# Ledger of designs, part 41: VH-VL binders against q96il0

Target 1, 167 residues: q96il0
Amino acid sequence: APERGAERRDTAPSGVSRFCPPRKSCHDWIGPPDKYSNLRPVHFYIPENESPLEQKLRKLRQETQEWNQQFWANQNLTFSKEKEEFIHSRLKTKGLGLRTESGQKATLNAEEMADFYKEFLSKNFQKHMYYNRDWYKRNFAITFFMGKVALERIWNKLKQKQKKRSN

## First folded at step 1 (VH-VL)

Design p5 (framework fv_pabinafusp)
Fold by ESMFold2-Fast, scan of step 1:
Structure p5 (fold): chain C 167 residues (1-167), chain A 120 residues (1-120), chain B 112 residues (1-112)
Amino acid sequence: as target 1 above (167 residues)
Amino acid sequence: EVQLVQSGAEVKKPGESLKISCKGSGYSFSTYDLGWVRQMPGKGLEWMGYIYPGDSETTYSEKFKVQVTISADKSISTAYLQWSSLKASDTAMYYCARLEGYYDSSFDYWGQGTLVTVSS
Amino acid sequence: DIVMTQTPLSLSVTPGQPASISCRSSQSLLHSYGDTYLHWYLQKPGQSPQLLIYEVSNRFSGVPDRFSGSGSGTDFTLKISRVEAEDVGVYYCMQALETPWTFGQGTKVEIK
């Protein structure tokens, strides 16, 4: 079936794209890539009988997603801004205008852009290291709570089975 | 440009069958649900049901479930509303409207309406 | 069924003055996903309904910024900051949280 609702997206006040799953969905829904972060967001299904532990896991996963989206949205914005500043600076140094005869943005060749990428990567190395550390910490916490939820579900099934047997 | 074009006005007698149409254009017809809304003369709006043309899955208001059949032919981008036996109480304006894809809950574009008059 | 109640049922507004329409649902319209399925429609005389506001506060494409929606739970409001001649018609709120989807009775807006 065609993807219902994938053609639309809304932008949340935080600058991260908002998306909504089809109303009929009883499962987690994966949206289109966010304009700013270029990551696909996940909308988490909230069951009617969500336990406190299940809620804690879901909120942790949502918080981690928001953190991840915000990090990459900011990184991409910084990259785009600094790239534009670099291009403008290089064109000005060469005595060239910022626009071509047709009004299009003037560009630099791949060799010249390599200088920018090298500098950007070096400048952001420590920031990316801290991101990776936090990413591992968050995923460890998520895995831990996933284990707790799995055990709770097993326990609840056993309790339900015993109640069904006594009735 | 998204457009929904409905069939023309109908004048029928009680007991007759009727099938009215709603043709979509300017969008991927099979991707969006289409709903039907009734407006009796001088009255407000009543939701009747909707259909997903991609697989013809329907959802009806209980009030209308026995009274009408909703269907669609995605090969010609057309949805239908059908009565097997009309009653005088079916006299109303009938609107088709497209459901917003992301939410499947708001009617974002509406047809011009089909007036159905049932009298003896 | 969820019952939608609009107040007032009719109002006459001097051009350029604000207008406010209330919509109350018999139960909360908040979905488990965190969305609130309340929408506002305008039906101008002799025309089909048109979407104004979806999910409480979001303006539909092409809808002037003088229209705004607000509210939560069971109480919702549609406001027109400066009523213009083209705003005349019947305004309807609708809930789409559970079937059957239901509309309010409508509020007729006229110019004085």
Scores: ipSAE 0.000, ipTM 0.464, lowest interface PAE 15.5, mean pLDDT 80

Design p5a (framework fv_pabinafusp)
Fold by ESMFold2-Fast, scan of step 1:
Structure p5a (fold): chain C 167 residues (1-167), chain A 120 residues (1-120), chain B 112 residues (1-112)
Amino acid sequence: as target 1 above (167 residues)
Amino acid sequence: EVQLVQSGAEVKKPGESLKISCKGSGYSFSTYDLGWVRQMPGKGLEWMGYIYPGDSETTYSEKFKVQVTISADKSISTAYLQWSSLKASDTAMYYCARHSWEDYGTFDYWGQGTLVTVSS
Amino acid sequence: DIVMTQTPLSLSVTPGQPASISCRSSQSLLHSYGDTYLHWYLQKPGQSPQLLIYEVSNRFSGVPDRFSGSGSGTDFTLKISRVEAEDVGVYYCMQALETPWTFGQGTKVEIK
């Protein structure tokens, strides 16, 4: 892969959530995909009278976003790095150069790459299982707090409705 | 063919600002890192840092991170090396060079160099 | 930082004779997957550096077969089997295992 830095053993992802939403936004804003994770970051709007419950939900969503972006950034870099190293090792074993006669990057056919994909998936199976488990746990918690916030907002709307009524 | 063309020689006084350029052609500019290497008169090569023009991510050698700023404008395939306040010790030849992780972190093509002289 | 040390620092060679340059790194340049990130560059008088050998022993495009690289771990050698007038210049080894990328001091090769 032509991904910069993927071949380095000590490269840590950076650039997560590097975007600027419009000033004075009254809504959550979705940014462009992060270079490393390929996920779109969300910038959360903070209302001036945010309740403690709303703050808890927002922070939980922010923390989950950061965790999710970090996981996929690391996974994508690891995959790209190991893929390039595998391709290079196989080409060396065959006595082939890293570039074709036309100057393009040399690659292996689908049958040859099958070994790499099997090894990668096997090696990372438990890691992906733990990710899926944690992802579901986090989404369950977020859904639960979204429900709580919705109930609070309904109550507040009812309260405002009563105040508007005149005798 | 791949070419890196650098801006011309500069003669400056201490305390002045300076921005030199390196224009790439003959390849996809945004897909390769572009590095800067310093060579003081009669001395060897020192890597200063690089930039990935696709997103302007920079990496600096610790020695140079306070001294210089590296930037790029991918719309005109040009990278820059900038000083806010030059010192006499900045007198050197500055090279830009294309870097590829596909090719084991080699500098495969080099610019012709920009000589920067800083004297009172 | 990884320190790169070259010996000798200067070498005068009669045309057609061999030349040998050594490079030592302060730590192994071997990556976990078996590749060694050691490269050689040549800077001819008044010119920019140019890539000569990459990953210990691979000649870059257009580099004559009289140039060869060898070595492993921390000890590396660049050999020129028959030095020609166009080979005059300063030779640098470089490690690209980890940032900051570092160069040796350089070895000046001159013709007698």
Scores: ipSAE 0.000, ipTM 0.456, lowest interface PAE 18.6, mean pLDDT 80

Design p5b (framework fv_pabinafusp)
Fold by ESMFold2-Fast, scan of step 1:
Structure p5b (fold): chain C 167 residues (1-167), chain A 121 residues (1-121), chain B 112 residues (1-112)
Amino acid sequence: as target 1 above (167 residues)
Amino acid sequence: EVQLVQSGAEVKKPGESLKISCKGSGYSFSTYDLGWVRQMPGKGLEWMGYIYPGDSETTYSEKFKVQVTISADKSISTAYLQWSSLKASDTAMYYCARQDYLSGEYAFDIWGQGTLVTVSS
Amino acid sequence: DIVMTQTPLSLSVTPGQPASISCRSSQSLLHSYGDTYLHWYLQKPGQSPQLLIYEVSNRFSGVPDRFSGSGSGTDFTLKISRVEAEDVGVYYCMQALETPWTFGQGTKVEIK
């Protein structure tokens, strides 16, 4: 029986969230944002008679999704680690503890954090440029194969009209 | 660090079975093709086949299609090259190497250290 | 199968001098999408092969700019502008246009 919406069924032992689309979905389904990458995963519908070209497009899209997932999960992890190190370093320099007088986690003001963001962005500029290059290459390939699949579907419809008329 | 680590050297007799491994780390194992390349002593490089670990789809060189089986276990980021019955002519260095279909047009960008297989009676 | 032929089979080069290696394919390596599936590798003595140049002319990450690739169709060239001691090894071209992927027979570069 179909469900109105999908929800995360469970969490993997590694802490990675799994998602499950509504049962008997006949189209691609977009899930909630992943905990680590903050990207929404897509679960691809596989038709009963998927052509080799359709399979290639699907694999390309799945591969691109996993590449994006891995890149942003790693980037977010690096950001969080360096942010924490920066905060601790600055607090130590000021002679402050990691906790406030009230027992809450100590933090830096917006001006000090702006220095961190500027440095992080500068350090990761080349990495982000390579990401963007690869992103455009992958999107070009996906668009190209989407066009090929569309042409195949048009051709199949044309052939099917002839067969239906004959039969 | 992206790397491929292969199993150690093997010394076998003709007719024995063998399975060697190639473990990937530092990248998403299921999203890249993994190829196997043979180098006979003092000779050049020969492509044997590749596997896409995401769905275990394999492609073989016709020369190797009946000689070996390529497989992978994506849960442990490991690919395998297997012989059911070794021959003396299988004596060679075997490399695994990563290929990216979208970036570098199937170039082998990362290589394992190689597994030396010696088959003699 | 596409046959890859390298010339010369061996080169003995004085350090600091240029070297040139040719690779010819039995058919055009230009894909219908416009890409050319030709790559160059270096295997140093006792080491695994390493990627030098992918898709004719693109240097792989970390490869010195003294290495350059050129060519089109069936004729390709790898050039080293100034050969250094660390460049000793066997150089291979490879086509990845169609399976089976095939390598050239290799060009051994030695220091004179």
Scores: ipSAE 0.000, ipTM 0.472, lowest interface PAE 16.2, mean pLDDT 81

Design p5c (framework fv_pabinafusp)
Fold by ESMFold2-Fast, scan of step 1:
Structure p5c (fold): chain C 167 residues (1-167), chain A 121 residues (1-121), chain B 112 residues (1-112)
Amino acid sequence: as target 1 above (167 residues)
Amino acid sequence: EVQLVQSGAEVKKPGESLKISCKGSGYSFSTYDLGWVRQMPGKGLEWMGYIYPGDSETTYSEKFKVQVTISADKSISTAYLQWSSLKASDTAMYYCARGKYPSVYQGMDVWGQGTLVTVSS
Amino acid sequence: DIVMTQTPLSLSVTPGQPASISCRSSQSLLHSYGDTYLHWYLQKPGQSPQLLIYEVSNRFSGVPDRFSGSGSGTDFTLKISRVEAEDVGVYYCMQALETPWTFGQGTKVEIK
């Protein structure tokens, strides 16, 4: 009974009863930058009725993201380590400490760093060429499969339309 | 091909001056440190010092600071080791060697063929 | 100065047998950033020295995998798993932590 229900319900509505998990997105989500690669990861949405072709496209995109993350994490680590060693080598040669009088890390000016950047770029030229080549290949493959998925969706829509008319 | 090519053997008398050379090729000369190592006849290796040709900054072993001068001319990719007054005790094989990239502290990866210096009266 | 001491000073090895060379420093070679600046060089008869192993355990390009380095702090070892005729020469350890850089006195490896 309503009157008896009201009599038993002496508690004020709880704020907790208004808390629900945020409505789940029906599209991809972008995360914060990775600590090592400085790239933002993409969390791919998986539809309930994912076709085998849609699954292949999603896996290709996920694999490409993992490849890209690993490449840049390794590149950034290598750059940071070699830069630090170059700076320390130059400071030691000059008889300078690793810290300034203000307690900050001692650094080289832009002109002194030019030698490091030139050699780093030259040393990594082939690696960067292969990265760019693979990047283009992966993007071509993703674009190709995106086209196939689009055609599949058009076909399915047309098939549903024809079935509705035949009934 | 990365190479360090040193000048030819020298025979000198005590008190004479001498300047030997080490020419780099096949790499960015000014980007790598270049060191000098002495080996007396039948003895081991002794590090003398190194130079960064990009700005001509040098680091010497204390033992060699008063004995030799290390210099470089990046326009011709050549480093030098010089004595103002040779002594009989300077008789040795002298090697130049390139520091590993990016830091000379990671070792010396390319070595010249050596210059034999003989000082006798 | 950091003093580098090698043992043994001379070693005769039957081809195919292993060889081990010890190197001891008068103080720790560990840098504050975690790197250890200890390197191994080989000088073959009549030739210039060549880099074998850098930073304790890293084989330099082109160095056969029968060569390995290990150690930490003040005690380091170079091992050759199967000595071959071309491995004959004088082996030197070297520290590059502090100037002046110093070499061990060398270990002469000969074939029986």
Scores: ipSAE 0.000, ipTM 0.534, lowest interface PAE 13.9, mean pLDDT 83

Design p5d (framework fv_pabinafusp)
Fold by ESMFold2-Fast, scan of step 1:
Structure p5d (fold): chain C 167 residues (1-167), chain A 120 residues (1-120), chain B 112 residues (1-112)
Amino acid sequence: as target 1 above (167 residues)
Amino acid sequence: EVQLVQSGAEVKKPGESLKISCKGSGYSFSTYDLGWVRQMPGKGLEWMGYIYPGDSETTYSEKFKVQVTISADKSISTAYLQWSSLKASDTAMYYCARDSYSELGYFDPWGQGTLVTVSS
Amino acid sequence: DIVMTQTPLSLSVTPGQPASISCRSSQSLLHSYGDTYLHWYLQKPGQSPQLLIYEVSNRFSGVPDRFSGSGSGTDFTLKISRVEAEDVGVYYCMQALETPWTFGQGTKVEIK
């Protein structure tokens, strides 16, 4: 049915995890922030006459986005998990329950969380350094291919002018 | 490079269980639907169903709904097609293929195929 | 289920000559948004299918310009302007408007 096509491409029956751009979009579309990474995905338009170089550039951009999304989803999940474990451990050590009288999760004050933040930043320093290194390498590669695509498009425009002058 | 790599050929007897795999690489595995297509020897293509790996939502062709189970493990970028009890009529080449979330609803790339032979 | 019917079932073509394959659907493939979910695939001998044309007339990346698709509603055509040896295989049309997605029975293209 028509409704099936609309649901698959325009809406997600499972919610925001199945992000779909507007059906009639013919250019890149920026979506809502991902639940886990909190980064906005870019859905890349694929032109019908995409060159091999344009395809390489698009795939590199898509792969870099996927790598970036995965890194931050994992980092945010790790942060949340370790934060909850730290809070649980400290509350248990103090003889306090995991829930307040109102039934909400118990939390620690900023002073008590200082040890956690210090440790988390310290142990993730090398991981973030490697992330930054790879991020720069990936962006350098993207810039390089963008330059190649730009040159290809200039060449194609020159070829088009030559053909137009031909008989 | 965007590619799908499927598990190797299988030779089974009727009544046996089987689980074959399709591993994606070079793309965002969780953001594309992944479909399964059957091709019986010397016959055409039959769409079996698809899975959205992001939340494991599945859609089946009515013909295949009771015959197979489609699943995925997004942590290892792998989708599965499983039979609890094989029949001789399940002898076929099974392809996995990525469907686009780019508003196109098409299959690209395709896996190389897994040949399943069921005989006594 | 939407039924997809291809004609002819087989074609034997001299190299350099044109070929034409028809595909008919049992109901219109036009979605209310204006898109038509009719795609063409090619399966070369011993290989997996590959996407050739999507949404009636759009050539997939890397597909030579000798391939063209046309049609609307229920009647669709795939044309090869000059058949080459590498074009041998079975061509399938497919609809993705509603589940189950269905393929035509296939058209085998051979060289004379």
Scores: ipSAE 0.000, ipTM 0.447, lowest interface PAE 16.6, mean pLDDT 79

Design p5e (framework fv_pabinafusp)
Fold by ESMFold2-Fast, scan of step 1:
Structure p5e (fold): chain C 167 residues (1-167), chain A 121 residues (1-121), chain B 112 residues (1-112)
Amino acid sequence: as target 1 above (167 residues)
Amino acid sequence: EVQLVQSGAEVKKPGESLKISCKGSGYSFSTYDLGWVRQMPGKGLEWMGYIYPGDSETTYSEKFKVQVTISADKSISTAYLQWSSLKASDTAMYYCARTYFGDESYSFDYWGQGTLVTVSS
Amino acid sequence: DIVMTQTPLSLSVTPGQPASISCRSSQSLLHSYGDTYLHWYLQKPGQSPQLLIYEVSNRFSGVPDRFSGSGSGTDFTLKISRVEAEDVGVYYCMQALETPWTFGQGTKVEIK
């Protein structure tokens, strides 16, 4: 098979597209908004002397980002699809075509769209409730591990100070 | 269900290249580390390294870092173990296994079925 | 590298009797904040290894309660209260405190 050059965009198993950050980043790097989720991805910097606990925290933050990206990508796609289906259904009921004479997409007024928004929010209430619950659980876990990392760093500093004092 | 499916058995000659695979399913592939473990015939388990598919970070055992390359393609939920030039001493069963902090804290919770690699002249 | 040493190397057990396997590490497996990264695996004949116990004493999902782990620092024990035929295989301890992650040499458990 012929050799060819290729540019890469990372795609998570969740189906969310990601743009890779610059290779030489020495800090956490924030990318452009994802096409599907509209959320900006964060590339986490890995320090040279990363402890197992620090690695655990970083991986938890990366996993939480992936979960968040997947949720909003799916939610946005579902919203767009159902919105189009609702508009087409209502236009069909009115005996109207999908396009105006000028070639623009035929649309519903704000009052008519209010029915869709109410139905969508009602239908997805439980899903959003579970998202909020999981979001709080994840942030609690991240805060907990941030505290553990902070205590580990304080303990290491105290050990160093005690060794210096024991001259 | 969580499942790791490895490529089939390989019979190779010394000096040949080889790439074996491990495909994950039933979980978010990019959020778990995938490790590789070697078991020589009649011997115990040896950890070779792992990869975090989310950013392709790799960590190798010093013994294996020159011998093999670990990679992953998260678009197809597959990790790879590769040799540029096989030796007879590479004859072994190779396992992939998943690890995650949280519940198991760097334990290998699910394992592939293994890929037998035989290298003989 | 942390060296993991298991004793005994082989064990023949009458069905229904208890079994005990020891694992010793060349240095403490206690992380500075309090977690101990020691895990136990079972490899049944012709099968892949499977996780039994993680972080010293926690049973993995689906593992029978006749398996228990204990220990601290450098000395760890896996106990099977009543050995059954399906428990035959090679048992390995593993440390994940520092890379390279290392396994014990294995303990073969067989039925008399």
Scores: ipSAE 0.000, ipTM 0.496, lowest interface PAE 17.5, mean pLDDT 81

Design p5f (framework fv_pabinafusp)
Fold by ESMFold2-Fast, scan of step 1:
Structure p5f (fold): chain C 167 residues (1-167), chain A 121 residues (1-121), chain B 112 residues (1-112)
Amino acid sequence: as target 1 above (167 residues)
Amino acid sequence: EVQLVQSGAEVKKPGESLKISCKGSGYSFSTYDLGWVRQMPGKGLEWMGYIYPGDSETTYSEKFKVQVTISADKSISTAYLQWSSLKASDTAMYYCARHRDTPQGLYFDSWGQGTLVTVSS
Amino acid sequence: DIVMTQTPLSLSVTPGQPASISCRSSQSLLHSYGDTYLHWYLQKPGQSPQLLIYEVSNRFSGVPDRFSGSGSGTDFTLKISRVEAEDVGVYYCMQALETPWTFGQGTKVEIK
């Protein structure tokens, strides 16, 4: 069986699974869940007349998405790795095999797993707290630039209308 | 008590086929891996591969992957090691051994008595 | 492949005297879970191998306490505190961290 040996690859993926949005899309495209982060990536539409400010906002959103994808890909990998290690350790302590009498992968009951979840959350509390703080800061920056872009678009629209009337 | 009983000694000529057996008793046959180890006359031990009888999944040493076939019939608690065409270099004692499938590690905790295979013209 | 090297290859001991066998691996046998997959076997003349020590230092059921194993990483030792006539045979170390599982070349222990 695949679980016969306790071999594991420990390296966390640095990137996100690549995907292609439909050609000539005029809106942001939402892809399938990433293999590692389980988050749906967004491909941002780039308009023909993108202003420098709009480009800055788009790049900030893209950078924030990549940061978010990396965080959760690494977190999910760490969770899976530590969960397997916890199960292995508990089964070893009990003197039990890695597989059941029926040949299926051995698992711990819900009460035993509750200990792991509690420990994992406690161990990662500081990491998640820093993630939340950085997430807040990034969203504040995005909101600020969204406001600037909105004002720029209103100003440009007014200028365009005035040109029509004055000429 | 765990017991592994192997088939009797064989004397063969080069080019002949052969299938030797290892019957397990005293434990749940389908829940443990069964490995094969070769010992050439006067030499040390060489791991050949193992089978998990529960689903017949096999793992081979690269050296032995094309030389032999490992199989098992869990309905009669028996594993097999087979050659399609024997060579003189296959002359050896062949042991089957049960792997301890526990988190403590993978080791042979029970061994069969061995099957001597002699291949000569 | 992981290479296992044993020293010495042969030992002649008088009954009651100690014996020590060394085993070195070409790479660490420590698994990421903290287990070390290094085991010791004894093959008595005309018999199948039998397990003595598993995972470096754990004595298998029925094995006398005069046998002990120690070591870590790549350097391991099997000790017999007082060799008896029934301890005659060839001793093998084995690693089971990676396939192919590999054995040392064996150490022959004889009584004078």
Scores: ipSAE 0.000, ipTM 0.473, lowest interface PAE 18.5, mean pLDDT 81

Design p5g (framework fv_pabinafusp)
Fold by ESMFold2-Fast, scan of step 1:
Structure p5g (fold): chain C 167 residues (1-167), chain A 120 residues (1-120), chain B 112 residues (1-112)
Amino acid sequence: as target 1 above (167 residues)
Amino acid sequence: EVQLVQSGAEVKKPGESLKISCKGSGYSFSTYDLGWVRQMPGKGLEWMGYIYPGDSETTYSEKFKVQVTISADKSISTAYLQWSSLKASDTAMYYCARSEDYYLGSPDYWGQGTLVTVSS
Amino acid sequence: DIVMTQTPLSLSVTPGQPASISCRSSQSLLHSYGDTYLHWYLQKPGQSPQLLIYEVSNRFSGVPDRFSGSGSGTDFTLKISRVEAEDVGVYYCMQALETPWTFGQGTKVEIK
């Protein structure tokens, strides 16, 4: 497999630079939490001499990040929508308005919300179970490739020492 | 189910431009390399190059670097192989193949092929 | 570029008999970390190539156990224990250790 060339630009894989790292950054950059997923995005630095193994690790980490962000963005949006619908329904049943006298959103107490949380968790149990399975599978793969990259770097250091002695 | 679907057969004259396509489905398109392989009539397989759709980074065989352009549009999960000026020697079957499954390290799923005929 | 050489280039086999195809690379395909990037593909008449064996000896999903791969360094072998009619086609070895990836010339397997 070929390594990335010296002419590579420091840009996001999607071509979007919403959380652009500093111009002279030579390492990964971590952004602020996403509004919907509440996860911090990582923008990966691509070195000029990236090995095929390092590329596989980076691609796997990027793919896992995209998968994770999409899952939680969708889950959080669904949760928020259904929570608001539940609160609206309960307040209407009680004859209460959606806003308090002070103009703030009306809320239900913890006991009243317990029914919603039980229902939401129950109906999403299989979805979360599949997420956890895939999450462990992805983390196992990432850990495995991190180990391979570490061994490659140790080997390269040993080769460098050998070349230094012969030169 | 992983599937790669290629555009239909093409008949062209020397000097004409051409762009053929390969659409992926059943997997995360932007996270796998997509490569192109040429097979001339009655001959073996020749690797041309690949693209990583996530950032559009390409790698070419030196023989094909000046003859063709590989590109991708991840919004529609489609990769392309393009010629600015076709030659009779470009007559061949062209396959797309998904590559770099992190466990396999090689092309695993292939498209059905696009036959390109260039004659005058 | 790494050169891949297959022998024989053509093979006629009686159904139920074994077949063997050899592949030799111009340099070792062993990666420093221990992986060997040698793969085998089958192209049936009128069809796209399909992956049979990856990294010397591992069968791809759906590949019958009558197919086996072996070898190390520069010398590799694909064996079919009992050739069936559906095994007709051209077999290619391929290296993915370095770009450009290269294929052998192909071995055409026919039924007598």
Scores: ipSAE 0.000, ipTM 0.463, lowest interface PAE 17.4, mean pLDDT 80

